# Designs tried in a protein design chat: VH-VL binders against q86i44. Part 4

Target 1, 197 residues: q86i44
Amino acid sequence: MSGQNILKCKKCQLEITNKIITNHNSDTFHEQCFVCKLCSTPISDPYFTDKETGDFYCAKCEVIRNDQSKPLRESLGFCSLCYKYFRQNEDILTIDLERYHIGCLKCTICKKGINNEKYYREKMTSKLSNYCCEDCFEKVDKCNGCNSMTLGQTLLAMGKNYHANCFKCFKCSEIIKPNSPYSINKQTNTPSCQKCN
Below, E stands for the ipSAE of ESMFold2; O stands for the ipSAE of OpenDDE; V2 stands for 0.75 times the mean of E and O plus 0.25 times the DockQ between their complexes.

## First folded at step 3 (VH-VL; framework fv_pozelimab)

Design t07 (at its last look DockQ between E and O 0.22; V2 from the best seeds 0.00; counts 0 for: pae E 6.5 > 2, placed apart)
Fold by OpenDDE, look of step 4:
Structure t07 (fold): chain C 197 residues (1-197), chain A 118 residues (1-118), chain B 107 residues (1-107)
Amino acid sequence: as target 1 above (197 residues)
Amino acid sequence: QVQLQESGPGLVKPSETLSLTCTVSGGSISDYYWTWIRQPPGKGLEWIGYIYYSGSTNYNPSLKSRATISVDTSKNQFSLKLSSVTAADTAVYYCARAYDLGYYFDYWGQGTLVTVSS
Amino acid sequence: AIQMTQSPSSLSASVGDRVTITCRASQGISNDLGWYQQKPGKAPKLLIYAASTLQSGVPSRFAGRGSGTDFTLTISSLQPEDFATYYCLQDYDYPLTFGQGTKVEIK
């Protein structure tokens, strides 16, 4: 019974009939529903969810919200992950010049705290990373492009996971964007972009 | 619903170590700052310290040399040890959960009276 | 340590009265202040956090205001169940510190 599983938007609870946005929790959204409440920009990692309202906020807007709510603590700085200001004499963890609340730096897989010992970092941006503890590292799927761990959102192509920037044309090495057409060489199982096809 | 319950001896002799355990039920010890607070009879509240579920601790400087907080995730418990107790350590001891980074205490144990007496 | 000073230490009021309790911090603590209610023989109960945010399940007659150094808890119409001791708590800096408490008694 090929019951077409009707996908529903986690935010509005309505059926998704067009483009489906999937977050890191495998929740599905309408494109128009997965946007920042403050700036209305499409949400990308990292993003924050208001626990009470369920509204989403991009990182930039989250910083703005924090600035507005904590004006007297601006000089203390903020956590590189949650963007909340630090308290005076608060225990913080510093990794690669980035500061974290002790409760913020966790393994993406098992959610255990990272204590600045052995960990692996998936660098997404200059200031954004996912972390994996040593115990979980061997269990994490690897990117077929760069052979590094995949902790965040990945692109599934040819039955394998890729970082977004790691799915490249075999011929010209250009990044193949999600939902862009590409061809597969059946012999080598490699992708080719439309230009090289 | 999350529930906290203190347990331990209600009487401790001077110079001995006070030992209490907080048992958490209705939820796992995760993503919170598990805290001890005490209240001497007829007096106000004093923050003792906390432990994050990963093991990180922070103590009131007034008690830092004597206080040890530990966590046992397998038992869903966290504990307080206070060494070299005196009559001044007589108090109702509360365990509490501090929610997220807000450090407000949304769940409390009922408290347990510990009396230091010879 | 940041010192929290509550005023008054005690007050007498009647049912239906408007009650205001003040908490002053020895230094600026932004909005990192909570209010707790404690009844005899019971653990404190969270009423307000972040200076003005009402905890879920707390009646709307409770209101917190203030920022910086001066904060207030207001009970708009005192109910019989509101007779208790109230404490402010700062979480701006470690160690966390409470006010000395304000006992609200029946007149």
Scores: ipSAE 0.186, ipTM 0.671, lowest interface PAE 2.4, mean pLDDT 87
Fold by ESMFold2, look of step 4:
Structure t07 (fold): chain C 197 residues (1-197), chain A 118 residues (1-118), chain B 107 residues (1-107)
Amino acid sequence: as target 1 above (197 residues)
Amino acid sequence: QVQLQESGPGLVKPSETLSLTCTVSGGSISDYYWTWIRQPPGKGLEWIGYIYYSGSTNYNPSLKSRATISVDTSKNQFSLKLSSVTAADTAVYYCARAYDLGYYFDYWGQGTLVTVSS
Amino acid sequence: AIQMTQSPSSLSASVGDRVTITCRASQGISNDLGWYQQKPGKAPKLLIYAASTLQSGVPSRFAGRGSGTDFTLTISSLQPEDFATYYCLQDYDYPLTFGQGTKVEIK
C-alpha cells in the first residue's frame, strides 16, 4: 500500500529495475546516476557531493572544482584524458565533442601523440578507449564484425576474432553473448541465436 | 642518457637576431615539449616558450613578437631565434625537455651565455 | 602573469639542519608547482613536480607540500651537496613563471 516495497535511486528518486549500485552508506543508485558530474566516470571512494545540487565528483574533478581560479578556468573546460583545465591561448584537439591537449591523446601501440591526422578508435567502455595511428593500424589484428582494431579483450567465435559486442545473430542482429548457445548455418557460414532457432 | 646541448654565437650586436640550436642525443625529439628558458647573469629564470614536434608552439607574451622556436626532426634539433635584441636579452640560454605540456623540465642543456653588446 | 614569491631569499644552515623554503602564488594554482635546484654554473635540476611528487633519482630527504597558493620545500637533513639556489615554478597557466630563488648557504 505504501511505497515501502519499491527500490528507489537516491539521486533521482525513480525506481531501480536494472543494475543496482550501492555505496558504503547502503544508498542505492542507477548505474548512470552514480557518476562524476564533470567526467562521467563511475564513482568510487573517495568522492565528493555538492550539497546544493546533489551532484557527485571524483577526487580528481573535486580538485578542479575547488580551484581558486574555477570561474575562469571552468569556462575553458578540461582535457578528457588528463582532467586538467585548458590554459588560455593553447591549441586543443577536438574529437567527437571531446577535447584534449595536443599530445595528451596517444597511440596505444607506439605512444606517439595523436594529432588531427588519421587515427582509429576502439571503445572499451563509455570512458575508456584505445587509439591507434594509421601506421600501427595497418599491423594490428582486426575484429571480423566491424573491421576495427582488437587491442582489448576479444572472443573467438566461428574460428575468428570479434569484439564482445560484434558477434551478432544473422537473423535478428542481437548480440550473441559468450555464454549463450548459437547455431551455425554451414552453407552461409552465419550464426543464429537460440531465439531465431 | 638523454643529453641536450646548446650551440650558437656567444656575442650578438644590438638590433640583430640571436640564433641558438639545441641538439638532442640519446633520445628522440618526437614526442616531448622542447623548451627555451633564459637566466640573466645573477638573476632568476624566465620561460621563453616551447615547441611540440608537430609544430604547436607557445611563447611568453613578453617575447612573443620577437621569438620563434622551430624544430628539425631529421637533425633531432630545435632552435630559438630572438630578433631585435637589446642589452636586456643578455642571459644564459638553456634548452630543456618538458615531460608533460610544459609542466616538468627533466633534462636541461648546460646553458650558453649570449651577450648583447657592440 | 602569476607571480611566485619565495621566502626566504637566502638562508645559512649547517649540515644536518632541517630547512624549509616557502613559495606563494599570486592566485590559486592547484598542485601545479615544481621545485628546482641550481648550483653555481650549472643548469637547474628538477627535484619535485606536481607539488609533492619526487623526481626519479632525487633523495627522499627532499619533500614538497602544499596546494592552492602556499607551498613548501623541506630538506629534512641538509647534506653538503644541497647548498644551492632553489626555485619554484608554476605550470598552472602561461606564461610559466619561476620564483626569484632561495639561496641556501653553509653556516
Scores: ipSAE 0.020, ipTM 0.544, lowest interface PAE 6.5, mean pLDDT 82
Fold by ESMFold2-Fast, scan of step 3:
Structure t07 (fold): chain C 197 residues (1-197), chain A 118 residues (1-118), chain B 107 residues (1-107)
Amino acid sequence: as target 1 above (197 residues)
Amino acid sequence: QVQLQESGPGLVKPSETLSLTCTVSGGSISDYYWTWIRQPPGKGLEWIGYIYYSGSTNYNPSLKSRATISVDTSKNQFSLKLSSVTAADTAVYYCARAYDLGYYFDYWGQGTLVTVSS
Amino acid sequence: AIQMTQSPSSLSASVGDRVTITCRASQGISNDLGWYQQKPGKAPKLLIYAASTLQSGVPSRFAGRGSGTDFTLTISSLQPEDFATYYCLQDYDYPLTFGQGTKVEIK
């Protein structure tokens, strides 16, 4: 004797002898097996099924579940310098619209961490900047061409410091490259490239 | 060479405040996350919290209501106060330096045993 | 808080043995894991950070692997000075949490 064709619950695989719940795919369930995993209320359309576990979630709890699936640290955002996520309850340094871990920005000269105190920035490229604290700013040499601070590499010419792209011919304004010959006008104390001599 | 050294009373009575100081030598306190970690006898390590020299702090939630970490940049020291102590606070207390914004502890003090007993 | 579970809690080994210690995080922590060695009566010492980066001065027989939730520390040929307790630490999020420790004892 092989028995009968009987309905069984798709979730628990046991025979259904009482109330039968049927979904839109014609799957059958015990009433107590067709409930939301998080809030334990009976499922109604629309609902969602976890593919790995087979558990059901109502529309409200699916939103909550998706929010909870992302680690809290990742939802806090990340530092613009080191690209690591912020941690719970840590203080953050904000400059313009960029956020940084406290201690990520350091003075180029004294190596002190830059925080809520005043600081000064020297842009090197689109991706690189040098920083210095207020105490070091007053002691830093300035570029003789642009009159801004020099924290990085400089060109020494005519006894003065220049950013590489700030040492220019007085007559044509072309950049005079490092170790390139140039002439000095003794009356004006200005440089000129070989072409303009 | 950077060195950290804990100091403070080795015995504290129940309900009183535990007070420890860490002295930093061979380097400036004006960077890094200066951290307190403890270890009850025969048990594992527990992170207490840190301070950055600007006054920024973060604490283990289990201790936040009782713990205060402070820094004195002129003395190159940072300190821990833990109020309302019980026998469960008996532990070796370590101070440590966190590199890369708390990513790892590269220097530790030798540790100081604090016993909470009447 | 992120729970860190180490396995085994203790093991016995002989000099020259290959020793493996595992550490499991209760959630994904990327590669934000360190390994520390502690000898009796001494402060812990950093061995490995960022899951697999060996600290300067640490012998090459120590190696870390893993990412996400499962991590291992391997000592390829155990030396007499390696008998100690080893701790993993996650630095992914605050509060920082240590594993319970694995004691490596002489057989």
Scores: ipSAE 0.442, ipTM 0.759, lowest interface PAE 2.4, mean pLDDT 84
ESMFold2 (binder alone), look of step 4: mean pLDDT 92; pTM 0.942

Design t09
Fold by ESMFold2-Fast, scan of step 3:
Structure t09 (fold): chain C 197 residues (1-197), chain A 120 residues (1-120), chain B 107 residues (1-107)
Amino acid sequence: as target 1 above (197 residues)
Amino acid sequence: QVQLQESGPGLVKPSETLSLTCTVSGGSISDYYWTWIRQPPGKGLEWIGYIYYSGSTNYNPSLKSRATISVDTSKNQFSLKLSSVTAADTAVYYCARSDYYGWYDAFDIWGQGTLVTVSS
Amino acid sequence: AIQMTQSPSSLSASVGDRVTITCRASQGISNDLGWYQQKPGKAPKLLIYAASTLQSGVPSRFAGRGSGTDFTLTISSLQPEDFATYYCLQDYDYPLTFGQGTKVEIK
């Protein structure tokens, strides 16, 4: 039955259970769904909608998005952490082909800026990483699987720390998830998932 | 609403360092570019430089050797130091915000301005 | 540096008049131009950015047009609160540069 008189967000098509935002056309949205795609600010008049994606843009960001006449700023590129353009003659930090505002990259432990010193990276996702300066790296526990630093959530397995993605079955190389059963081969001191045991 | 307020001495002696602070209230200093602009009495506007809240700066080449802009995110403030001042540095100094993604430099919020006179 | 030249340097007008101010860049700046209004003893206020985009809260009687090197600001029906000095600003390249200003005075 689809006739419950419930309000659904026009953007995400899910039920609105908290604050309701309405536009001039009487369409309803979640508060977090009625925001500018570029600046993440709540939408107010005037605003624009991308016909292909349905994303909203405030007046300022619509001009930015559609302006093909400022190629110099586009050629300067943008910061991989904050996604704002570099300005001409601004100092930038380049790491593994990605570029950052100097002040955007900070050590996760001591919060000091990483400006041109040796640093270490813990990969979380393609868009998220923990960074650590050399001084802090020496003091941080290491993952027994990859021998790299552990700053986020870790697994304690076989008396050792592992990144979640580094504790793997010896036989099939599949990740052994937290609270999943596994067996230890006492001769080789290696783990095996339930399927391979 | 976000408001900016300049503060600092109104009189500075020639050869000394002019020091001004801009206090941001009603909003966060994070994620914006912050600028200093000056106006000598009876004359037009001159851009001094900017700072991104992360610490990145850019300066008008005419002032680069003397100007330093810094930011203190814990106090929600940013500051201008201009060394070796002369009578030519007498002006009303404004602080201002750019709230754009980094594409257009449009100054949407300004402080009221503070007059700095360089005189012995 | 990019030089911005405004014309005229001053003008006299009456309430209800149509006022046009011109700004010329020494080189092509695309649409990277803003207009600012400054009343006596006050800080400048953003009117227009990207040559023609009106800032939120600015009355619709203000309009900007132009691209490349030639730009205009038009006030279609001058109001008492519009007597002020107007500045153009190029944001195409650093350093940012302002025009010398156009003073709009009561006739």
Scores: ipSAE 0.000, ipTM 0.459, lowest interface PAE 12.6, mean pLDDT 80

Design t10
Fold by ESMFold2-Fast, scan of step 3:
Structure t10 (fold): chain C 197 residues (1-197), chain A 121 residues (1-121), chain B 107 residues (1-107)
Amino acid sequence: as target 1 above (197 residues)
Amino acid sequence: QVQLQESGPGLVKPSETLSLTCTVSGGSISDYYWTWIRQPPGKGLEWIGYIYYSGSTNYNPSLKSRATISVDTSKNQFSLKLSSVTAADTAVYYCARVPYDSSYYDAFDIWGQGTLVTVSS
Amino acid sequence: AIQMTQSPSSLSASVGDRVTITCRASQGISNDLGWYQQKPGKAPKLLIYAASTLQSGVPSRFAGRGSGTDFTLTISSLQPEDFATYYCLQDYDYPLTFGQGTKVEIK
């Protein structure tokens, strides 16, 4: 009678005229039809198919869509560092309104986990160098302006360490920025910006 | 390398308290979670509970009323006490390390050899 | 508690066979699943964590797959030293729960 074989996309049922994608079942797809439903990236092994819709999901998105325990655990919250939900009856460390698994937050100096003991925070913009345990706080150099620990970058001025925002003019209280000229009052041993002489 | 060794009595009488100690050698007990697991002869594995080296604990609810885990950082040891034992508590008891990292997976990467505890008169 | 069901409870296989063991969680556990191997008279040994990540020193013939509720452990070409009992463990929520075990025996 009639006919020729036409290669059709299994997802959309339309003819494939350009690039052909084949899966392990020898099914054929348009390149744009063989993508993850949630993240839209091209599918690669391993992948999952929703039996009702025929939609595809990459391994990462399959985990997200099938986490059936989320309604039971969302009220417990998640760790601000590792982004995993807290487990039932788990002790949680709360620091500055953020919550952490015990052991997730590490002391910058000794690398041991911050536990339920007292901690100290360096109020810097650096997110990677702002906590230490009580034992390490006693041993580290302190900022001469605020008398808090110096875990991150410091300004060396007048032979002393300062947080950048703690080295201030004695007369006007404005921050003396790095490499800006300043004067020392030899009688009081205090700094003054150029405007205040 | 880090090694774990269980120790305690091989025989405990019914109604008494089972006491086991796990000694950590070749590494520090600090900065890790430590766990106890048991296995009755010919049966599967049952998780008992955790301790973080600072003292925070979590227990299997089925054992919570009877189980106490403690840590002694000065001796590099952690221990399990299980009260009011019965024949159902006869098992090989294992201690193991849990090296939590920023991804937060409970993987028991190092195990003790196990110690058999028989509950019998 | 999250119940872990393994299938089969036991299987017989020959050296060189592909062996697949299944573990099913009673609720979604993301990728918070580990696989452990236990030989007679020995402590369990960690093979895989995070459902698919092979522990250092474990032969590449072991592979884990799955997420959510359905997981598999595959041994691509069974070796004599692989005859053992295998356990899955969910670490998604407390209490931690093991499957009942799958015994891989010599045919």
Scores: ipSAE 0.168, ipTM 0.637, lowest interface PAE 5.0, mean pLDDT 82

## First folded at step 8 (VH-VL; framework fv_pozelimab)

Design x03 (at its last look DockQ between E and O 0.04; V2 from the best seeds 0.00; counts 0 for: pae O 6.5 > 2, placed apart)
Fold by OpenDDE, look of step 8:
Structure x03 (fold): chain C 197 residues (1-197), chain A 118 residues (1-118), chain B 107 residues (1-107)
Amino acid sequence: as target 1 above (197 residues)
Amino acid sequence: QVQLQESGPGLVKPSETLSLTCTVSGGSIDDYYWTWIRQPPGKGLEWIGRIYYSGSTNYNPSLKSRATISVDTSKNQFSLKLSSVTAADTAVYYCARHYDLGYYFDYWGQGTLVTVSS
Amino acid sequence: AIQMTQSPSSLSASVGDRVTITCRASQGIDNDLGWYQQKPGKAPKLLIYAASTLQSGVPSRFAGRGSGTDFTLTISSLQPEDFATYYCLQDYDYPLTFGQGTKVEIK
């Protein structure tokens, strides 16, 4: 009798029966529960957690919180990771037109700081990237679709990791979305979408 | 070019609520702070409060109990409500953009006079 | 709240004169001070921010100096269009507060 582990929402403590949101800590939430405390917008990366209250904040609202919690200063901009304003005389790292506090930009794998040395970048969105140091690059799992490193969220299919857009139908080359039905050719070990089956 | 325009009644009775709206044109209300400032006739300037496009607000403590600033991103507007008004609230009311990278007011409305009178 | 005290409250000057307005904060505000010009019936206009940074489009005859508690706005050679009321604004802490203003009048 495989005791179906009832998934509970970490916020409201109620059972999750529909869509499950999983955060960075592997906690599970209702979709409506994983929202910014300030603007009530659904949380997406990057997000921040208040250590005292456990509340979540989106990036924009985190900037606001930081601004409100500090004396007003002429802003030199803010770090693309921690969203705190730069202070005068702080060392800033600039990568691909984004600015970071030294020490904020870390390898996604080993969490060591990236200090303008050789690094690898995985672009997730126009504004979000994961970084990998040289030491970890060789150890990082590669996408079975594009053979590039997988640092962020991956689709596990057929025992292999894929970028979300890299898991494609072998026949028509269309992207197979997560949780979409697909068939596996046992001879070639390739996926086929429902339309091509 | 960003433009701001205040709108609302020019006359309010004592104890009633003053309501003003600032319409922003020529740019998005997103990603900026927006502020209300008032000036009684022949007197200096008083900062009332500000709002971020996300709804976060800061108020002057002197008016906090009576002032409410809100934002409507869909209309590209933000508003001021001041409750329980008295003659002391007679002033020209200005809306302005509060630029966060330098903390200055770079764009202003023309201002609107609100008179509190019975 | 931080109090900003301007001096003088008013002054009379002639075209071509050097005019100096002072603003004193009740506590240290670093360089978090702005200067605004207001003409009658008009909204204030930003002149200087961060104590000494001239806003784009503002004539170079305007200069801001100071840090901590004492600040000055200087007009090196007063022009006819400079007759107005000037306000300092601290943006160091909430609430934001203005000086009481300095009216620059024609002598």
Scores: ipSAE 0.016, ipTM 0.591, lowest interface PAE 6.5, mean pLDDT 87
Fold by ESMFold2, look of step 8:
Structure x03 (fold): chain C 197 residues (1-197), chain A 118 residues (1-118), chain B 107 residues (1-107)
Amino acid sequence: as target 1 above (197 residues)
Amino acid sequence: QVQLQESGPGLVKPSETLSLTCTVSGGSIDDYYWTWIRQPPGKGLEWIGRIYYSGSTNYNPSLKSRATISVDTSKNQFSLKLSSVTAADTAVYYCARHYDLGYYFDYWGQGTLVTVSS
Amino acid sequence: AIQMTQSPSSLSASVGDRVTITCRASQGIDNDLGWYQQKPGKAPKLLIYAASTLQSGVPSRFAGRGSGTDFTLTISSLQPEDFATYYCLQDYDYPLTFGQGTKVEIK
């Protein structure tokens, strides 16, 4: 017989003298070298290779060697709107106690991103606000109770626009709800709820 | 329908500055993140950096201070400058739109090959 | 930087085969992983984002799974147009990093 090739296992670099396992790239392996490290089943495509050890893992086996339960990104905090963690070295928008990605906070009307310049805020609750860019602000009506913009639910009362929570009894300062009865003092142009007048 | 188009010289000499422009049409540059990605011939993809239209940037530290991304909102364009280039900077350069929630590139330019050679 | 390792680097398959491509992150990245398809001479195309969410217009034979460090892309019945190179991308932290790619070839 003439000529024999010496075959080496791609994983361990030692000669293969018995059965040869060949992958789709024509790499050759010992039977025992081309198995999943965790479950010992024979490897077939597709499979995982650990970059540092050269070990193989089948697609179904869980590989936990580089598990990190507390990645650095989590410690940087998260956006108050989208709740995704901040990335390292990214700029953020901070408004009062809340932090946001640049561009996550949008104008309620035109949906352009709010930046630190030229925006207007409508507080709805202590933790919820609507925002408005300068261009849209020029176009919105203002509340006749607080003189701020009206982006949310509004009502027409005494021929004027109000936030739902800004139309209040002059005497007791309680909110006069939509469709609730009220009286008007025409000399002072002030409303009174039914309980007070 | 958003479309992105890369433009710039296809040949750059070593030690000089590579300069590319991405023109955005069918949409406004004043939303989303705008990104440069490159791919050496026959190799994988490398993220270069991104910009928000207000000027906020972030860069791959592997490119150190060589990369500069800028935006011109009046032209609906953003640009890449890569200084002190070598043959290792030969690649197809892509511009891409990165959704401002930050988890995918939904529109890509067709790519432009830049060769660094003398 | 977070390193993304794809396996295998290349595979050969026939039309109709089920193929699975794996991507491993060097640290936990929650579900901030996307899968992209690239054909020769073309830009990459988004297939899957948030690890498992199928992009609009992508055939349902593509499926993504995983969370944390280990992710898979599965093509349930390979079609002629699916022979391409596939990349994973982590969008968990800067710098954004791609896997090295998996080339899916015809047998």
Scores: ipSAE 0.144, ipTM 0.611, lowest interface PAE 5.6, mean pLDDT 81
ESMFold2 (binder alone), look of step 8: mean pLDDT 91; pTM 0.933

